# Designs tried in a protein design chat: VH-VL binders against q8ixk2r445to577. Part 99

Target 1, 133 residues: q8ixk2r445to577
Amino acid sequence: FFGMLQNKGLTDYCFDYNPPDENQIVGHQVILYLCHGMGQNQFFEYTSQKEIRYNTHQPEGCIAVEAGMDTLIMHLCEETAPENQKFILQEDGSLFHEQSKKCVQAARKESSDSFVPLLRDCTNSDHQKWFFK
Short names: E, the ipSAE of ESMFold2; O, the ipSAE of OpenDDE; V2, 0.75 times the mean of E and O plus 0.25 times the DockQ between their complexes.

## First folded at step 5 (VH-VL)

Design f25 (framework fv_axatilimab; at its last look DockQ between E and O 0.86; V2 from the best seeds 0.00; counts 0 for: pae E 2.2 > 2)
Fold by OpenDDE, look of step 6:
Structure f25 (fold): chain C 133 residues (1-133), chain A 120 residues (1-120), chain B 107 residues (1-107)
Amino acid sequence: as target 1 above (133 residues)
Amino acid sequence: EVTLKESGPALVKPTQTLTLTCTFSGFSLSTYGMGVGWIRQPPGKALEWLANIYWNDDKYYNPSLKNRLTISKDTSKNQVVLTMTNMDPVDTATYYCARLYYGDYYFDYWGQGTMVTVSS
Amino acid sequence: DIQMTQSPSSLSASVGDRVTITCRASQDISNYLAWYQQKPGKAPKLLIYDASTLQSGVPSRFSGSGSGTDYTLTISSLQPEDFATYYCQQYYSWPYTFGGGTKVEIK
């Protein structure tokens, strides 16, 4: 699966990554933004290695969850996907993080008009449902 | 078990400052993502959100009352303090503190509330 | 600010009745909506969050539905302990706002 990764509950919002430096794409947080499909900021790939790749740049980035955190951070992809980069996109649309055993949820940030994907206990919330478009 | 309890004066004079303390257990504001908020409810009326504070000391206020509100925490005591200046009879309400999680801005556990009457 | 309008403001019902409460937001809140139950002299209790997710420990007779601006709390079969005031709350946009409440009274 590839393309825009869109949330069901938070209508018209997609995974978005815009690194400050195009030559250094790692270390920043993945956010949610209105789905526009412009540029390369909203193009992701779910791979057979259970990675969510940001593959518009080389080296490729893979979404990871750092220890003790609930945010999605861009790391470099590795030959063998590390445990903190493994996700299961389930048939019901839930995006399950294997290591934390939590689901990715579209969440509102307290400040500004921004949203972010966060790890939360898995529920039937549409905010935890995702699909590629 | 998560519990919260509000404490403070039951009576405040107009123009005085209200200081309320929320003492909680079963969770810690040292925990990543954890937060405590204040909500008030005038007698027979709806609920109004006042302020939130989080583990990282981020603070958020209701814009309509922002200039009057100050929220702070003492993590070691499991306490959150809310101050509200220039109290007016219209501020008479039951004041609640409640737990929330950053990114989930609903309140899953509430204190019993403390009634505050503003009167001369 | 987002205004939350609940309807009705009050209703009378009997045990066993199906009760429906509506909450309308002044704008699309994308299912960032919670429902609370409040009994006299007590603090609100979270029932539902994210419009339709039942809080742990809440009876299954409670359900939430809706999308966009319109949301509904349903009690499939009203029980004696369900007579209370119910509030909706949006957490889509800061500041968070509550509905005016719906009092469910004994018929």
Scores: ipSAE 0.751, ipTM 0.920, lowest interface PAE 0.9, mean pLDDT 95
Fold by ESMFold2, look of step 6:
Structure f25 (fold): chain C 133 residues (1-133), chain A 120 residues (1-120), chain B 107 residues (1-107)
Amino acid sequence: as target 1 above (133 residues)
Amino acid sequence: EVTLKESGPALVKPTQTLTLTCTFSGFSLSTYGMGVGWIRQPPGKALEWLANIYWNDDKYYNPSLKNRLTISKDTSKNQVVLTMTNMDPVDTATYYCARLYYGDYYFDYWGQGTMVTVSS
Amino acid sequence: DIQMTQSPSSLSASVGDRVTITCRASQDISNYLAWYQQKPGKAPKLLIYDASTLQSGVPSRFSGSGSGTDYTLTISSLQPEDFATYYCQQYYSWPYTFGGGTKVEIK
């Protein structure tokens, strides 16, 4: 349910959130970074409401995907999880976004050092498999 | 059914500019995430990636060739155009266009290729 | 640039044989690897992506495996239509690069 959310195929990379202003956590993109567990950037909770929460801040952040987009962006959590913040971590490790009917995949931005989670059509790829560590 | 087809001259002289057109059907570059790339293969040799262009007009070039390459698209005509300046006999190859999706930098559908010979 | 080294460069095999082709990357590519089949005078055909995921319409006798720097394409029972050259391609890092190929010929 909680810890570092790691990708199976992109070995040793985890969800990471490092907003440029720690007092302004909304609206920035989630990235993938080497798993290290130091500091608070890589700790997330998967809740019974199917949210992925950024647990180091009050008010807490929840990962969302805005309509028509494929990037994972931080929003404020709400008492009842909005549809764009609901993810299903399936038994096979796939991370399914309910509203879009797509899966989260580890991908490199072209001509960049950055890896990011992106929504893609669901496949059996290990780059679409995730687990908490 | 997804198809791509390359067109352009079969023979160019050294120093000339090569212009190749990829005409495709069964998909559109107005679709979020879609892209078209160019790959070449010298006779009997390995494939070499040249350039990609995406639905949002982002363009990426092999850095060893970027000063010689220009890629563009015409979404309404389902066409992608590659130009390559200052051609040399070492550029003799079959040139392919192929489809990819941003984030997935492998090519799932290829054209049949067009052979380009660079000779005096 | 990431160098992709394929081995063997060629091999001879009979119909029904199990064939194994390898690629070694000059650094860890974290399963960002594709395999292509190319017959003479034809364009490459995608077989496998993400190291082990089979492309739609590709026969199940093809499989991919490996991790880190070492990757393998296996054909479990070679068929007459499988005589071709096989290429790997990494897409972990820009520019994307291809292996030198492995030609599979009839014995």
Scores: ipSAE 0.566, ipTM 0.866, lowest interface PAE 2.2, mean pLDDT 91
Fold by ESMFold2-Fast, scan of step 5:
Structure f25 (fold): chain C 133 residues (1-133), chain A 120 residues (1-120), chain B 107 residues (1-107)
Amino acid sequence: as target 1 above (133 residues)
Amino acid sequence: EVTLKESGPALVKPTQTLTLTCTFSGFSLSTYGMGVGWIRQPPGKALEWLANIYWNDDKYYNPSLKNRLTISKDTSKNQVVLTMTNMDPVDTATYYCARLYYGDYYFDYWGQGTMVTVSS
Amino acid sequence: DIQMTQSPSSLSASVGDRVTITCRASQDISNYLAWYQQKPGKAPKLLIYDASTLQSGVPSRFSGSGSGTDYTLTISSLQPEDFATYYCQQYYSWPYTFGGGTKVEIK
């Protein structure tokens, strides 16, 4: 699949990655932002290796779990996907992170009204259900 | 397993400062994402959120209470302390501490509550 | 601040009845809503979070539904221990706000 990765519960929001510039594509947190339907910073590719790839800018990035945290960051893609970059998009819409056994959830940053994807124990919450649009 | 308990004075005079302590067990504020908040309830009225503190010492306060609130933690003692200045009779309420997780701003375990009466 | 309005303020019901409690937000809260049960003299207990996800250990007769601004808590077959006041809480926007409560009284 490819396209905008949208949340079922937080219905107007999509995965979004906006690096400060093209020379600093890695290391920043993946966010959720209002879906605009224009691709670009919201265009992702789900691969057969279970990666979520971002290739709007070069070099190509892969979403990874930040070590010791529940946050998702952009990292450089590798020839063989490491475990922290593997996400299983399930039939029910859950985005399951194999290494941690947790699911990706739409959550708000406190006091700012901005939203981010975070790892959480898997539930049947619509905030943990995702689909490509 | 998870327990929280509030302690502090039952009676406070107008203009005094209230200090409440929440002592908990079954979880740690050293765990990523973990937090403790304070909520109050005046007699016969709705719940009102006051403040949150998290594992990383980030603090958030209800803006309607202006600069009257201070929240702090002692992770090694499993305690969170709330201080409220310039108490007024309208602040008479049962005060609760409760657990939450950063990103999930609902409260899953609550203390029993401590009644604070503000009267001369 | 987001205002949460619960209706009715109180209702009378009998054991075995289906009870429906409504919570309305002043703006879209995208399912960031929790429901609590409070018995007299006791602390609130979490029943439901994310509008429809049942908290572990809560009986299946409790369910939550809704979207946007309108949310409902349903008790499919009221039991004696369910007579209590119920509160909704939004956590879509800061600061967090609670509804005024709905008291479920014995008929």
Scores: ipSAE 0.755, ipTM 0.915, lowest interface PAE 1.0, mean pLDDT 91
ESMFold2 (binder alone), look of step 6: mean pLDDT 93; pTM 0.936

Design f26 (framework fv_axatilimab)
Fold by ESMFold2-Fast, scan of step 5:
Structure f26 (fold): chain C 133 residues (1-133), chain A 120 residues (1-120), chain B 107 residues (1-107)
Amino acid sequence: as target 1 above (133 residues)
Amino acid sequence: EVTLKESGPALVKPTQTLTLTCTFSGFSLSTYGMGVGWIRQPPGKALEWLANIYWNDDKYYNPSLKNRLTISKDTSKNQVVLTMTNMDPVDTATYYCARLTYGDYYFDYWGQGTMVTVSS
Amino acid sequence: DIQMTQSPSSLSASVGDRVTITCRASQDISNYLAWYQQKPGKAPKLLIYDASTLQSGVPSRFSGSGSGTDYTLTISSLQPEDFATYYCQQYYSWPYTFGGGTKVEIK
């Protein structure tokens, strides 16, 4: 699976990674932004190793969640995917983070109109349903 | 298991400051993402959101209340305090505290509410 | 601010009836909507969040549906304990706003 990772409930929004420092691809939060259909900063690959890879620029980044945190951060990919970089895209569209046992949900940042993916207890909410477009 | 309870004065005179305390159990504001908000309801009217405070001490206020609100927490005591200045009879309402999680701005557990009447 | 309009403001129904309550947002809220039940003299109770997700412990006769600006709360077979006022709330945009409420009273 590869392409733009779009949310079922927040219909017009896709995973987006656009770090302000182009010389440092890692360490910034993954956001949600209006789907533009052009790939680029919204192009991700779901691998057989359960990784969500960002390969628009080198070196390749892999989405991770630090223990005790809810936010998705870009890390460097490793030869063997660590537990914090493993996401299971389930048949119902849920994106399950193995290490935390939580699901990725589309959420709004308070006091703004910007959106981010966050880890939340798994539910049947459409805000936790994702698909590649 | 999750419980919240409001406390404060039942009667406030116009122009005075209202201070309400929410005491809770079954969760902690030291937990990542956790928050407590305040909502009020005038007799026979709709609910109105007032303010939220989160585990990291971030605070958010309803802009319609013109900087009359202050929210604070004491994580070790499991308490959240709301202060509202320059009380007016129109502020007569039942005041609730309730739990929410950052990113999920709905309220899953509510206190019983405390009625505040503003009159002389 | 996003305005939330509920209809009807009140309705009379009998036990066993199917009851539908609607909530309309002034702009698209992308399913960031919760429904609350409030019985007289009591605090609101969360019934549904994310437009259609049932809160744990809430009876299955309650369901939520809708998208965009139009949302519906349905009670498939009204029970005596369901006579209450119901409120919708949007959390798509700050500040958070509630509907005016729909009172479901006994016929």
Scores: ipSAE 0.742, ipTM 0.912, lowest interface PAE 1.1, mean pLDDT 91

Design f27 (framework fv_axatilimab)
Fold by ESMFold2-Fast, scan of step 5:
Structure f27 (fold): chain C 133 residues (1-133), chain A 120 residues (1-120), chain B 107 residues (1-107)
Amino acid sequence: as target 1 above (133 residues)
Amino acid sequence: EVTLKESGPALVKPTQTLTLTCTFSGFSLSTYGMGVGWIRQPPGKALEWLANIYWNDDKYYNPSLKNRLTISKDTSKNQVVLTMTNMDPVDTATYYCARLEYGDYYFDYWGQGTMVTVSS
Amino acid sequence: DIQMTQSPSSLSASVGDRVTITCRASQDISNYLAWYQQKPGKAPKLLIYDASTLQSGVPSRFSGSGSGTDYTLTISSLQPEDFATYYCQQYYSWPYTFGGGTKVEIK
């Protein structure tokens, strides 16, 4: 699957990666931003290795979660996907992070106009359901 | 089992500073994402959010009351303290502390509440 | 601030009745809404979060629905222990705000 990864509950928002320095593509937090329908910084690929790849720049980035943290960070893709980069897109739309056994949820940064995907205990909430558009 | 309990004075005079302590068990503010907030309820009226504090010591205050509120924590004692300056009779309310998680700004476990009356 | 309006302010119903409580936000809150039950003299208890997700341990007769600005809490078959005041809370935008409450009286 590939395209823009949209949230079911926060319906106007998509996964978005827009690093502040175009010469440093990895190491920054993935955010949620208003879906614009044009791909670009919102275009992701879900691979057979259960990676969520950011293909807009070279080298390609893969979304990962650092141990003990709940935020999604862009890392370099590896030849064999490490466990912290594996997300299982389930039939109900939940995006399950295998290593932590948590699900990706759309959430607001407190006292801010920005939204981010965060790892949370898995629920049936529509804020934890995602689909490619 | 998660429990929270508020403690502080039952009676405060106008212009004084209120100090409330929330003591909790069954979770820790050293846990990533964890937080404790304060909510109040005047007799017979709706709930009003006051302040939140999180594992990383980030603090957030209701803007209408921000210049009067201070929230702090002692992670080793499992305590969160709220102070509110310049108390007025309209601040008479039951004050609650409750647990939340960063990103999920609803409150899943609440203390029993402590009634604070402001009068002279 | 986002204003939350609940209706009705109070209602009376019989055991076994279907009860619906409405909560309206002054702007789109994208399902960032929680419902609480408060019994006389007690702290609020979380019933529902994310508009429609039932909190663990809450009876299935409680359900939440809605989207955008309009949300409802439904009790499919009212029980004696359901006499309480119900509050909605939005957490889409800071500061977090609560509705005025709906008091459900048996009969």
Scores: ipSAE 0.725, ipTM 0.910, lowest interface PAE 1.2, mean pLDDT 91

Design f28 (framework fv_axatilimab)
Fold by ESMFold2-Fast, scan of step 5:
Structure f28 (fold): chain C 133 residues (1-133), chain A 120 residues (1-120), chain B 107 residues (1-107)
Amino acid sequence: as target 1 above (133 residues)
Amino acid sequence: EVTLKESGPALVKPTQTLTLTCTFSGFSLSTYGMGVGWIRQPPGKALEWLANIYWNDDKYYNPSLKNRLTISKDTSKNQVVLTMTNMDPVDTATYYCARLLYGDYYFDYWGQGTMVTVSS
Amino acid sequence: DIQMTQSPSSLSASVGDRVTITCRASQDISNYLAWYQQKPGKAPKLLIYDASTLQSGVPSRFSGSGSGTDYTLTISSLQPEDFATYYCQQYYSWPYTFGGGTKVEIK
């Protein structure tokens, strides 16, 4: 699957990655932003190795979760995907992070109307359901 | 089992500062993402959110009351303290503390509430 | 601030009735809505979050639905313990705001 990774409950928002410096793609949080259909910061690839890749620049970025954290951050992709970079996109639309056994949920940042994907216990909430547009 | 309990004075005079303590058990504010908030309810009226504090000591206040509110925590004691300055009779309400998770700003467990009357 | 309007402000119902309570937001809140039950003299209890997700331990007769600006809490077969005031809360936009409440009274 390629394209914008959109949320079912937060209907107009997509995965978005906009690092402060285009030359440093690692270490920053993935956010959610209004889907714009122009690729760029919202273009992601779901791979056969269960990675969510950000392919705008070389080296390629892969979404990961650090142990004990709930935020999605950008790491460098590796030849063999490490466990913290593996997400299972299930038929019901859930994005299951296998290492933590949690699901990706669309959530608000406190004090602003900006949104981020966070790991949460898996529920049937539409905020935990994603699809490529 | 998650429990929260509010404590503080039942009577406050106008212009005084209110200090309320929330003591909880069954969870820790050292847990990533965990938070405690305060909500109040005047007699017969709707609920009003006041403030939140989180595991990382981030603090957020209702903008309409921000200049009057201070929230703090003592993680080792499982306590969260709210202070509210310049109390007025319209601040008469039952004050609740409740648990939430950063990113999920609904309150899953609530204390029993403590009634605060502001009167001369 | 987002205004939350609940309808009706009160209703009378009998045990076994289907009860419907509505909550309307002044703007789209994209399912960031919770429902609470409050019995006289007690703290609110979370029933539903994310508009339609039932909190653990809450009876299945409670359900939530809706999208955009319009949301509904339904009690499919009212029980004696369900006579209470119900509140909705939005958490789409900060600060968080609650509806005015709907009191469900015995008929």
Scores: ipSAE 0.718, ipTM 0.906, lowest interface PAE 1.2, mean pLDDT 91

Design f29 (framework fv_axatilimab)
Fold by ESMFold2-Fast, scan of step 5:
Structure f29 (fold): chain C 133 residues (1-133), chain A 120 residues (1-120), chain B 107 residues (1-107)
Amino acid sequence: as target 1 above (133 residues)
Amino acid sequence: EVTLKESGPALVKPTQTLTLTCTFSGFSLSTYGMGVGWIRQPPGKALEWLANIYWNDDKYYNPSLKNRLTISKDTSKNQVVLTMTNMDPVDTATYYCARLRYGDYHFDYWGQGTMVTVSS
Amino acid sequence: DIQMTQSPSSLSASVGDRVTITCRASQDISNYLAWYQQKPGKAPKLLIYDASTLQSGVPSRFSGSGSGTDYTLTISSLQPEDFATYYCQQYYSWPYTFGGGTKVEIK
């Protein structure tokens, strides 16, 4: 599976990674942005190790959640995927982070109409439903 | 059990400053993503959001009232304080504090409310 | 600011009735909408969030639906404890705004 990872409830938005610092490609928050269909910053690969991999820049990054936090952050990929980098894309479209027992939800940043994916308790909300385009 | 309770003066004179305290239990503002907001309701009118404060001390204010509002917290005491300057009779309302989480912005548990009357 | 318009402003109903309350946003809010119930002299209580997700502990007779600018709260079989004022709230855009309320009165 690869492509643009799009939200069912926030229908025009896709996972997007645009690091602001060329000297620090990893360590920044994953965002949601209008799906443009151009690949690049919105192109992700879902691997058999249950990683969401970003390989537009070198070194390749893998989306992770740090303990006690609810944001998705880009980390370096490892030979064997650590638990904090594993996401289960379920039949109903939910993106389940096994280590935290939480689901990825499309959410708005306070004070702006910009959007980000956040970890939340799993619900049937369409804001927690994702698919590859 | 999550509980919140507002306290402050019941009567305020025009031009004075209102200070309200929210004391809560059953959750902590040291928890990642946790926040407390203030909402008011004039008698017989709709709810109006005022301000939010979060675990990381980020603060957000209703733009129409920003020059009048200050929100602060004391995480160790489980308290959030709202200050509103230059009170006017139109500010007469029941003031509520309520819990929310960053990214969710709906209020899941509310205090009982405290009525503030502004008159001379 | 996003304006939230509720209709009707009030309605009279009997126990067992199906009640529908409507909330219209001045622009697309992409299901970032909550519904609250407020009884006289009491604080609001969260019923529904994300347009259609039922808050834990809220009876299944309450349901929410809608998309874009138009949303509805439905009570499938009105109970005596449901007589209250209902408010919608959008959280798609800051500042957060509430509807004017719909009072559900006993007939």
Scores: ipSAE 0.675, ipTM 0.888, lowest interface PAE 1.1, mean pLDDT 91

Design f3 (framework fv_axatilimab)
Fold by ESMFold2-Fast, scan of step 5:
Structure f3 (fold): chain C 133 residues (1-133), chain A 120 residues (1-120), chain B 107 residues (1-107)
Amino acid sequence: as target 1 above (133 residues)
Amino acid sequence: EVTLKESGPALVKPTQTLTLTCTFSGFSLSTYGMGVGWIRQPPGKALEWLANIYWDDDKYYNPSLKNRLTISKDTSKNQVVLTMTNMDPVDTATYYCARLRYGDYYFDYWGQGTMVTVSS
Amino acid sequence: DIQMTQSPSSLSASVGDRVTITCRASQDISNYLAWYQQKPGKAPKLLIYDASTLQSGVPSRFSGSGSGTDYTLTISSLQPEDFATYYCQQYYSWPYTFGGGTKVEIK
């Protein structure tokens, strides 16, 4: 699959990667933003290795979760995907992070008008259901 | 067995500062993402959110209460403290502390509440 | 601030009845809604979060539904221990706000 990764519960919001410094593509948090349909910052590819790739810029980035954290961070893709970069997009729309055994959920940053994907215990909440558009 | 318990004065005079302590067990504010908030309820009225504090010491306050609120934590004691300055009779309420997680701003476990009456 | 309006403000029902409580937000809150039960003299207890996810340990007779601005809490078969005031809370936008409450009195 490829395209904009949209949330079912937080209607019209998509995965978005907009690093503060475009010369440093990796190391920043993935956010959620209104789906604009133009690709670019919102264009992601779900690979056969269970990676969520951001290839709008070079080098290609892969979404990862660091041990003990709940935020999704852009890392460099590797020849063999490490476990912290593997997500299973399940039939029910849940995005399951195998290493942590948690699901990606749409959540809000406190005291701001911004949303972010965070790891949470898996529920049947629509905020944990995703699809490519 | 997550438990929270509020403690503080039952009676406060107008203009005084209220200090409430929340003591909890069954979780720690050293755990990534964990937080504790304060909510109050005047007699017969709706709930009103006051403040949150999180594992990383980030603090958030209800803007309607201006600069009257201060929230702090002592992670080693499993305690969160709320202070509210310039108390007025309209601040008479039951004050609750409750657990939440950053990103999930609903409160899953609540203390029993402590009634604070503000009168001369 | 987002205004949360609950309807009705109070109701009386018999044991075994289906009870429906409504919560309306002044703007779209995208299912960032929780429901609480508060028994007389007690602290609120979380029943439902994310509009329809039942909190662990809460009886299955409680359910939540809704989308956008309109949300509903349903008790499928009212029990004596369900006498309480129910509150909704939005957490879509800061500051967080609660509804005015719906008092359920068992006949």
Scores: ipSAE 0.744, ipTM 0.911, lowest interface PAE 1.1, mean pLDDT 91

